VHH binders against Fibroin light chain (FIBL). Designs and how they scored, part 29

Target 1, 244 residues: Fibroin light chain (FIBL), of Bombyx mori (Silk moth) (p21828)
Amino acid sequence: SVTINQYSDNEIPRDIDDGKASSVISRAWDYVDDTDKSIAILNVQEILKDMASQGDYASQASAVAQTAGIIAHLSAGIPGDACAAANVINSYTDGVRSGNFAGFRQSLGPFFGHVGQNLNLINQLVINPGQLRYSVGPALGCAGGGRIYDFEAAWDAILASSDSSFLNEEYCIVKRLYNSRNSQSNNIAAYITAHLLPPVAQVFHQSAGSITDLLRGVGNGNDATGLVANAQRYIAQAASQVHV
Below, E stands for the ipSAE of ESMFold2; O stands for the ipSAE of ESMFold2 at other seeds; V2 stands for 0.75 times the mean of E and O plus 0.25 times the DockQ between their complexes.

## First folded at step 17 (VHH; framework vhh_nb_b201)

Design B5 (from d_L with Y53W K54E T99Y Y100L V101I I103V S104T D107H; at its last look DockQ between E and O 0.01; V2 from the best seeds 0.00; counts 0 for: pae E 19.8 > 2, placed apart)
Fold by ESMFold2 at other seeds, look of step 17:
Structure B5 (fold): chain B 244 residues (1-244), chain A 122 residues (1-122)
Amino acid sequence: as target 1 above (244 residues)
Amino acid sequence: QVQLQESGGGLVQAGGSLRLSCAASGFTFSSYGMGWYRQAPGKEREFVALISWEGSTYYADSVKGRFTISRDNAKNTVYLQMNSLKPEDTAVYYCAAGYLIYVTESHEYDYWGQGTQVTVSS
């Protein structure tokens, strides 16, 4: 649910914080300039808002975690690449085919390291907004900048893991991002796809409370440095327990 | 409280067949990959077969074409059909479960059964 109050000319109109995931992500999205939102990204925003409005923790956890990562990608002044995401996707799908997930486990550190960097960028929206334009997204420098991965095999695994109607709808939207000629769209497709791989989604399921606290702090205009550190610790702890 | 209980083991003559079952409780079975491992006396535990939560199957080379793993999510049960049994298949067979697992390495599984003895006589 959203409740909007009228503000003075010196205030930015936002959703009122009701402490729920949908309100938290709606306010976080207000930090993204409309010129940075393609139609496909707006569709992702809507599905994540609807997902956050559900009564189950798993839907809320997925929505807040994806929102945090997407906003960071959209806010960096110099875009990074999606190579860590592509590597985790390819290592995972190779593991599914072979039964050997050692490569996948090795890919998790770099991927969650990049997630942690995204969380730092989100805090900068509040504490250093004028300096955010100098921020540089993480870049590993791989072939295709992170566009080369087995998209369909990854989504087969994602959709097989859940009966959620939101994931079926999200697949269609993310496929359009994947097939876009826009590199930002391609990076977001890779990030979302990697985020939803079943073992990765479990990490965010376990750490989503800390990510929600971070987004709430940022949405309230507070320096969230301690909340970033806390979210990074919970993500690292959950990632170390992946048993794929 | 998680339980994995194997059944269907026993003594069988070479060339015969056995069907092992593993009944699971205490977790959401459809979200877990299920594996079978075996351990002969004086040997390390070795991988036999794996079925992922989505139904993909994988086999050790030594059992390909003879063993078939399957699952019934409605009954929370995984099966191992063992055909053309050889004396070398004699071992304790263990059922294992791992959340969203695709790996064959035994230390990566979350839960283990007590095992069921399979003895193949010559």
Scores: ipSAE 0.000, ipTM 0.116, lowest interface PAE 17.2, mean pLDDT 79
Fold by ESMFold2, look of step 17:
Structure B5 (fold): chain B 244 residues (1-244), chain A 122 residues (1-122)
Amino acid sequence: as target 1 above (244 residues)
Amino acid sequence: QVQLQESGGGLVQAGGSLRLSCAASGFTFSSYGMGWYRQAPGKEREFVALISWEGSTYYADSVKGRFTISRDNAKNTVYLQMNSLKPEDTAVYYCAAGYLIYVTESHEYDYWGQGTQVTVSS
């Protein structure tokens, strides 16, 4: 079984916006050309904006974290892979099924390492937009590129952990991304799925303030190099506290 | 920008040979599996051959023993050597690239070429 513990007060991340992260998300999305977004990706963008407009912190933190991951994958001129996401998804669902989370704990370092590398790509939208088309996304290099995971078992676990109506809508759209013939769409499906796994979502819950600051800086056209470093630090600290 | 450019198609008599090439640019070629597909008029596109990013090869039963797929990572090029050609091999041949691909389903491929015509006469 899975037990999720709250983190201590000494590890409280920076505050997210006053219950309204939607404007931060909207401005960050403006850096991604609409021609780089499928209809399914546009629908995810709209769900995330709606989640970010809710009053509860958990919805806003989830929307901010997913937005950062998606924008990172769309920003690279050469796509990275979803191998770290696929590994954490399969390791988590195996842990829920078996009660043995050793594989899941082992998968966290590579996954959050990839997340941290992706945050660097987000800053490139501002500081080096002319070179963005030549950038290469993070890649571990595995069979299938991260397309091999039990999508349905993962989403069963995600939906069982929450009564959110947004998750049911998101499931349908992410399933279309999962089944797409486009590798960026497949990567986005894997990363959204991984971000929503309950213990992973808790890491982003703890680090959402720093991710929001990063997206705000990028959305305002500011060099966010220091904000990337801060977000990476908070993510690493929160990931070290996972007790499942 | 990603580009896949097929070449080497043409008209050949039954029993003859052709060598197709597909030059790739705009991505890290060595991380991609490369495939060949073909589509005859009025038929669905069908799998011909795949070479994975690590070099494993797979063939449709209809071409096994006659066709050979290979790759040259230094030249960013995949090849299809087609021997003992039959009129049934007449089709437009498409090159495809999939990130770390190991399967033959066409929806798993990320990039597609424009195709090259192969016509095999009796």
Scores: ipSAE 0.000, ipTM 0.107, lowest interface PAE 19.8, mean pLDDT 79
ESMFold2 (binder alone), look of step 17: mean pLDDT 88; pTM 0.888

Design B6 (from d_L with K54E Y100L V101I S104R D107Y; at its last look DockQ between E and O 0.01; V2 from the best seeds 0.00; counts 0 for: pae E 17.2 > 2, placed apart)
Fold by ESMFold2, look of step 17:
Structure B6 (fold): chain B 244 residues (1-244), chain A 122 residues (1-122)
Amino acid sequence: as target 1 above (244 residues)
Amino acid sequence: QVQLQESGGGLVQAGGSLRLSCAASGFTFSSYGMGWYRQAPGKEREFVALISYEGSTYYADSVKGRFTISRDNAKNTVYLQMNSLKPEDTAVYYCAAGTLIYIRESYEYDYWGQGTQVTVSS
């Protein structure tokens, strides 16, 4: 008589969900692993994983919010534009230069509207993966498709707001995305830059818990429709309190 | 202020061709995505084709290889060239314009035309 002992067929290694921000974003990134990414996008991904591993809430919140925006952009099979991001960047930097932030306040509605639509795309990774390649990213339409904004003035303001070594490294990599000939890279550069503008970053800082819950749901393969609605509500509440 | 005016519809034999036009006014056409949708009697409106402001094109599976969407920003006009027409293509065709464009959610378009009838006889 012969006995044959079989190895488990379930020995494929994966990151485990431990509830930390780093685990949450790592699991969420798996949903866009099959998209083409430049080396620069991969380097941003690594910076965000490192930021999510820090012990402070601000670093974790920033990593989660940026990850959500990038994954949403990578989810659509047909690129949108970066016009909402470029508008908020230019109106903010003009406000810093002039002291008049009325244009910036006006730009926030369209920008956070776009963010909310992007959150719906993230949920589509779970509920409609076979249709996602035909989805179109949000597009507001403007001259240059959102490639024309004062990148250096925006990053001067971002870096002045924090003494984080992660932001200095991220600036260098995002600048490569900004200077790319590729529309996807340009859009990602604009959305990261807009997310990190100090008053915009405060909105995401206040809403990061709901965004984390959304990414955890998606990363675990759960239908996140209710989590999308919840994140949209918290972002709208936080955005209503923006003062400059 | 804003107008989308479709033209070029009509009656055509199966296997024939037709070219639809949609003339736009009252907004910055070159900054908008443009789409074509159709609605047959008793059916919901369905996506046909989309062209982004950059010129990227997208098509419903049922029309791929037969229909071509194009735009002329100098004339503020979007076109739908419809070849190898089938009786199933019979519908009212609507032009739409939007800056927020979701292929799957047609209700997100900012402006819609009045529609033009296309009838393909067997």
Scores: ipSAE 0.000, ipTM 0.129, lowest interface PAE 17.2, mean pLDDT 79
Fold by ESMFold2 at other seeds, look of step 17:
Structure B6 (fold): chain B 244 residues (1-244), chain A 122 residues (1-122)
Amino acid sequence: as target 1 above (244 residues)
Amino acid sequence: QVQLQESGGGLVQAGGSLRLSCAASGFTFSSYGMGWYRQAPGKEREFVALISYEGSTYYADSVKGRFTISRDNAKNTVYLQMNSLKPEDTAVYYCAAGTLIYIRESYEYDYWGQGTQVTVSS
């Protein structure tokens, strides 16, 4: 077993603006045209904006981290796959069922690596928007492209870990993305589901300040290369401290 | 069970206005997004407008600035105000309901109305 140095859930970094997280998210979302989104993605966007307007850090952190990931997934011209997310979902739900989380702990590196690669894409919205149609989302590779995972068991665990009304609404919407015939929608469903698994959510809780800085930079139209690197570093550091 | 009933269609001159209504029953209206679609003869059904359960609105480019979608949760009714009508707006207009309504992906809606005819003459 390993001693874990995870931060408290209620610590608020100085660089998160409690009154203005929704503005940071809204400016970042402006880089993605609403006409080009599915209505399910538009509905998630609204839920995340409402979460960002709450006064508590956990809601703001979740909204910021999910927004960054979803925008990144929407920006790639050719979708990657959902394999890293599906692996973490299946290994986590198997761990809950069996008591053995070794597979889950092993799945985290590839998942957060793919999150980091997606963050690179979000910077490209600003500095190289004309080239995004040629970009390819990260792909780990697996049978079925990552569309086969225990969606309901994962969401049972997510909903059991919180009584947030936002998560109940989000479940319904993510289920539609999960059932879509669109691979980008399927990848986003897997990402959101994996993101919200309790131990994974703690990683994003700890790294949300750096992700907020990234979204602010992107929303202002600034080259965010250094902010991407910083967010990747904080995510990797938090991921090394995961316990179950 | 579920019913969506459109009304307010008819014949109008180009440049005129119409207001469509869609009365809903058999489900919790305030929890559903509502949309309008239209189908002209020989054409595919196309997206017109959408209002989320929270009141956010989205429009097809062809109607933006001319059409306004709204909802009245107390009356379980969604409206489509159509101004500056053109002959190209001639179609059967359908309302649709779903908790997850995909733009342009009509098979994702849970419920559909039977349609109301709008005819715009020159």
Scores: ipSAE 0.000, ipTM 0.145, lowest interface PAE 16.7, mean pLDDT 80
ESMFold2 (binder alone), look of step 17: mean pLDDT 85; pTM 0.875

## First folded at step 18 (VHH; framework vhh_nb_b201)

Design w_A33 (from s_A35 with G33A S104T; at its last look DockQ between E and O 0.70; V2 from the best seeds 0.00; counts 0 for: pae O 10.2 > 2)
Fold by ESMFold2, look of step 18:
Structure w_A33 (fold): chain B 244 residues (1-244), chain A 122 residues (1-122)
Amino acid sequence: as target 1 above (244 residues)
Amino acid sequence: QVQLQESGGGLVQAGGSLRLSCAASGFTFSDYAMAWYRQAPGKEREFVALISWRGSTYYADSVKGRFTISRDNAKNTVYLQMNSLKPEDTAVYYCAAGDLIYITESEEYDYWGQGTQVTVSS
């Protein structure tokens, strides 16, 4: 079936090392009209641009992965739900409390499946933008549409696992998204929170080069179908190596 | 009681400048995004500029490069510096505050001022 390639957990993607992450992120954000974003989302965008301009790989990788997730979510005409994100958040925080991560491991497939579907939406911004406005984003359907999860426990784990000064400010902004009346804002809060869970962040750390290549292709106006497939493959490979 | 009070409007020649102020009270100013809207006679009110609580700024295309929004959290005041004014900038200018708002959705703002008239003569 699917060929699994092994890679070193210390490998650094080539394009992130040359400082292009901030340019790639800026071009990708140009595909989303500022009038389609809440002010909290615009502030996350600014934090991510600042993170992408840092010299360290971890900041750049985090900025790239979060940017891809947010833009993908904003790309559909009717937003999907965040049920996959809520499940991975709750399964992770339950695992931290109990020592049993089996539920978390089972939540990863649906979550990264939704990430992969959302990467296809990013490519559609370039190759079929008129049709995309009428699309419906991916939805699993669950109680609360993905708003029911332990936000504070998740962010306790996120903040304990990282020395990035940007995360404290991001927490405050994402909490406003989490408490919003707007379902799109709630979904983005869930996906940012899920992206930053320590084992999930590791997956994106290892796959950031392929996500950067995808965002660059889209940002330059290119059909990125092959780059989507490549990013999906790297994410799946990294996800298969998750250890908690 | 929450209050937003605009000031600084008036009559100005085309090409001139004007600075509007909006003094806020009755809420935690630093937690709110602040915006300016305007309404010309017989028209719907329209977005002009917004400044987030983080300080990021956003402008309508018609005013980019000419208007600058700023805030002073110590004085609970938001400002709109309007340069290179044109007759089509003539309107009543309203200050608004919102916590979780979309820029184009004026009904999402929690609080509105009473407005200040700006008139730009040709």
Scores: ipSAE 0.006, ipTM 0.382, lowest interface PAE 9.7, mean pLDDT 81
Fold by ESMFold2 at other seeds, look of step 18:
Formats: structure tokens, C-alpha cells, sequence
Structure w_A33 (fold): chain B 244 residues (1-244), chain A 122 residues (1-122)
């Protein structure tokens, strides 16, 4: 069946509510072996699949963006750090606390640059999986490797900004990842938390269509080099419009 | 005081079926992943099956298609339905609970049961 979108791309975000977002992210997840995941990570994966099955664009966009971030982090054989995520989280929560968001605005470029770099890793799962196993994930280097941020203040802001029932369940599970003794779990907690900060979530809301195309290409086993570049471009454009 | 109590073990003829139960108390059952392990004489304890907090299931290759793990959060109980049993399935079966674990890492489980013997005869 064919539907016609009567609105221009300039007036509304890309509509990804086609009932297929859950299948798209499920195929992308198949590139990460379940025995390499903690139970908490597996439960986040299931929440994101459920969220992607909802009829609203915002839920689908959030599920797609978080899935891409987690898969990218899990794809390298030696994990990187979560310093870009921790910095944007702390800069945002400092802004909420003080009313001064200058630090947060300065943190956005490095964070979205890091996100874009990580999207390259997703494509490598398809085109170069043997060498990716021996690769080192991106690392910016900071005290604590990205574990030092105000988790509860960030999630207070996230939960206050949305009426999504999935976020309450996700908070509990992400808190387990945050408190884990496993650094990979801690990194994923930071990435998820950063992706869900309200201004950051708006960037992904606008760019979700391109991220969905990327995950679909990867999930189907296709070389997604052009789709990575497209997603990077959409993210950068949406990020340039952030004003807090 | 946390308790995991397995039951349902016994002697079964090859090709037969058996259902194991593990009753849990002393912790919030719905917050934990539940797993079954087994240990045959002279061998190390090995992973059999796991069911996550949300009900997702994972199996060792040797039991896929024959065993089914399930949970009943209202009864604080996890089950292992074992079909098409083989003599190689003979072992003591252990129930385990944990919340931040890799599927096959026995060192990460917080609680273990005492085990129930399953013997599969020719």
C-alpha cells in the first residue's frame, strides 16, 4: 500500500511511523552477539524494540537513535569511553541547576561529532566485521572514562520532559547499567542518558529518518557508507539549530 | 533470607520429558534474570538456559529446540520444560538468579539453588 505525505520536510520531521521500525532495529541488533551483552543491556534492547513498535513518531525516533548509539558502542572489539556523553550530561545538568547553558552549548559540537564518528562503526559491522573485532572504539580521555556525571539530575530532566511510559522503565534499567561494575555497561548508560536529554533528543527527532535508513541498510547486510554520510549530515544540520 | 529450591527431577527414559521448577523467595523475583545450569559427573557446571526480566530467553546450543525456559512472576517460579531427553542430559540441574550478567558467566549470579538430579536412561 502507498501513502502520500502532504507536508513538506521543512514543516515536519521525517515520518517513520510505518509499523516497521521495530523490525529495522531488530535486524540491526542481530549484528551484536547476545553472549557479549549483560542482562541489563538485553533488557534495554527489548524496551527499544517495544518503543519502536508504537504508532507515534517520537517513540520510534527515540528507539532508533538509542539503538544506533548502543550498537556503535558495542561494535568495536575494544570499547572506547563515554567522555563526550558525560560532558554533555554534566554541562546540561549544570545549566538546569544554574540557568546558564553556555557550557552545554559548547559541549554539543564534540558530542555530535563523536556520535557521527560512531555511526561509521555501525557500517563496519557489515563491510569489515573481521577487522572490527580487533579495533579500538573512539576515546576522548577524561577522569573516570565517562562515569562521572549527575545521573539522577539528568534523569529528573528527562522524565520531566516526557509523558512516555517507556522512559520510567528505561530509567530503572539504565540505572542498573550506570551502577554496574562493567565499564561497557557504564558507557552505554552514559550514551543512553545523553541521547535522551531533551535538547539532544530533539536533534535525533529531526534526524531519525536518516538513522533509520542507516540501520535498515546495515540490518539488510548492505554497505551503508552513503547512509552514514547522510545521517551525519542530518545530525549536524539539526544540531546547528539547537538553542537552549 | 534468599532461597532457590529446585524440584521435578527424577529418572526418565530417553526420548521422554521432564519439567523442572525453581521456587524463589527472599528477593524481588521480577527484578532478576533466572537461569538453569547443569553439572554432569566429572564435568564442569555448564549453562543451559536463561530468561531475562522481560521474558527474553537464551539457550545453550546443545538444548535449543528441546528445552523451554519460562517464568511465572506471580508465583516467583522459573520452569525448565525438557523434551526429547537424551542420556547426555543426565546431570544435577541448578537454578540461579542475577541481575547484571552475561548469559554464560556463572560467576555473575547472585544466588544458586541446591540442585535437582535428572537421570536419563536408555
Amino acid sequence: as target 1 above (244 residues)
Amino acid sequence: QVQLQESGGGLVQAGGSLRLSCAASGFTFSDYAMAWYRQAPGKEREFVALISWRGSTYYADSVKGRFTISRDNAKNTVYLQMNSLKPEDTAVYYCAAGDLIYITESEEYDYWGQGTQVTVSS
Scores: ipSAE 0.006, ipTM 0.350, lowest interface PAE 10.2, mean pLDDT 81
ESMFold2 (binder alone), look of step 18: mean pLDDT 86; pTM 0.883

Design w_R94 (from s_A35 with A97R S104T; at its last look DockQ between E and O 0.58; V2 from the best seeds 0.00; counts 0 for: pae E 11.3 > 2)
Fold by ESMFold2, look of step 18:
Structure w_R94 (fold): chain B 244 residues (1-244), chain A 122 residues (1-122)
Amino acid sequence: as target 1 above (244 residues)
Amino acid sequence: QVQLQESGGGLVQAGGSLRLSCAASGFTFSDYGMAWYRQAPGKEREFVALISWRGSTYYADSVKGRFTISRDNAKNTVYLQMNSLKPEDTAVYYCARGDLIYITESEEYDYWGQGTQVTVSS
């Protein structure tokens, strides 16, 4: 099992609510041209918009965090890889099976480092739209580019942690993404799976306010450099408190 | 055995309308996305429209505002309403089944109908 230390809510913006998170992520999704979205991404977009419309904080936080990560990945002109996601998935599932989470703890720095780099790409949609085609997505580098991980063990843990009907629906879509012949679909499967691992999801749960502020700033056409830095700081703080 | 059967094609004057139907059998229809593609002689098969298992739609730019895809899960049927038809819409129209997810790449569709001819005359 995984135990996460309590996190103080005084450090998190309290802007997430029903309707606001849905509007925020809907505007963020509009930045990605529909011709750049695979069928997998369209299905994920639909689920995340529905989750963001729920009245509970956890659904909205999950939708915001996943949206930010996916849009960041899709914003790069030269795609990154899913190696950081695959590493955290495998180290977590190994920890669940063995009781030894040292590898998982080691994987968190590189993973959240790449999440932070992805957040910089979101801001580029606003401040350097003409240069976005030249941006390079974060890449850790590994055999298989992030396609090799224990998908079913990860999702067993994810589904065991929650009764959410959205997670059951999302599992079906992500399983098809994981099995797709399309490498973009495979990368998105890895990032969604990693984002939903229980201790990772808790980091994003605690960081969701700052991520929402970032998406709102970008959606309003504002230079969000300070909001990126703030989201990175909250993510790093929450990640430092992960204890398994 | 998965089967897709298109119908409703024919000859129509420019500016006219047709409705294509695709009857599906051999699978749980409501769990799948459905798409229409078309192929003119000497051209590659091109995406026209898709509808997700949840009912969300997506269209090729060339048909937006003129074509409407819909589905009736009770009848296991997907439709393509084609309005304001143009001679360049002339093609064999194919119904295709995808997974739960949308995709515009034709190679990601696993079952295809035999096609129905649509001919739009000037």
Scores: ipSAE 0.005, ipTM 0.265, lowest interface PAE 11.3, mean pLDDT 80
Fold by ESMFold2 at other seeds, look of step 18:
Structure w_R94 (fold): chain B 244 residues (1-244), chain A 122 residues (1-122)
Amino acid sequence: as target 1 above (244 residues)
Amino acid sequence: QVQLQESGGGLVQAGGSLRLSCAASGFTFSDYGMAWYRQAPGKEREFVALISWRGSTYYADSVKGRFTISRDNAKNTVYLQMNSLKPEDTAVYYCARGDLIYITESEEYDYWGQGTQVTVSS
């Protein structure tokens, strides 16, 4: 019931940092203060570092995309909500159940627009770190702030799409984030879940190179304004190819 | 039923070492984070160390470099290796199971052991 664009042999994706995505991720995580990392966030960080150290592109791309999303959510002093993520999750699971994906297709623009705004926050860690702690993350507003969605239906679809043992471990930790009383943990659960929905994951699979360039620039302490714009363009391009 | 059983406490001279154990039962141990807390007489319970279900560790500043938390998922056991002990480390030590989402907030740990006494003499 879902068709996802795939790379052909003639469109092989660029290697992510010569297979060293784990070092890019590790430098990016240095911007997150250890006192702001819950046990659950530490577990997610470990899983993503393990995925980034694999030799295959798909594992590295997934780790890079999820890392960027999480760091963005942790960077603003007043976190944004997860309403764009909850909307895309519910629109997708409704589509799987009903066979009608019109709502899902409508949810993609707002979701990837929200992702793009979060990428701006990552660059601000370098260029405006003191001001960032007073900033408010992007928010759309909705009931529950983005914690109201069909978590188990979404993860049924995610786990059915892959044989990866990393996804099974990730499901366990993300479920704890989802069930937490902490709203930041709930937001991270929603964004990880949304990033891993099969058609969304394919967008990030295609745009991972540009996201890696952004994380490398930020991790090296460089102003990455042009890299943010580039990542936003590649994400928009990949999103236009989603057909369900 | 969830049960946590600490052992390994006792009397030790300053500069010495002890290894505490916490045997867990009644739940899937490998799915949970575990922590050690301590409480001296007349003081509030304070955080010592935690270990995530994947093995990541986090320590209170007062014990960093001297204490090591570890887990053995095959034995359903959490350990606290305490080296270079000081009289200030004297307390009842508790292990706790908790939600992986909170770093140090004791109110969010849902199950606690009975405690084991550690006494460090000068």
Scores: ipSAE 0.006, ipTM 0.351, lowest interface PAE 9.9, mean pLDDT 81
ESMFold2 (binder alone), look of step 18: mean pLDDT 85; pTM 0.869

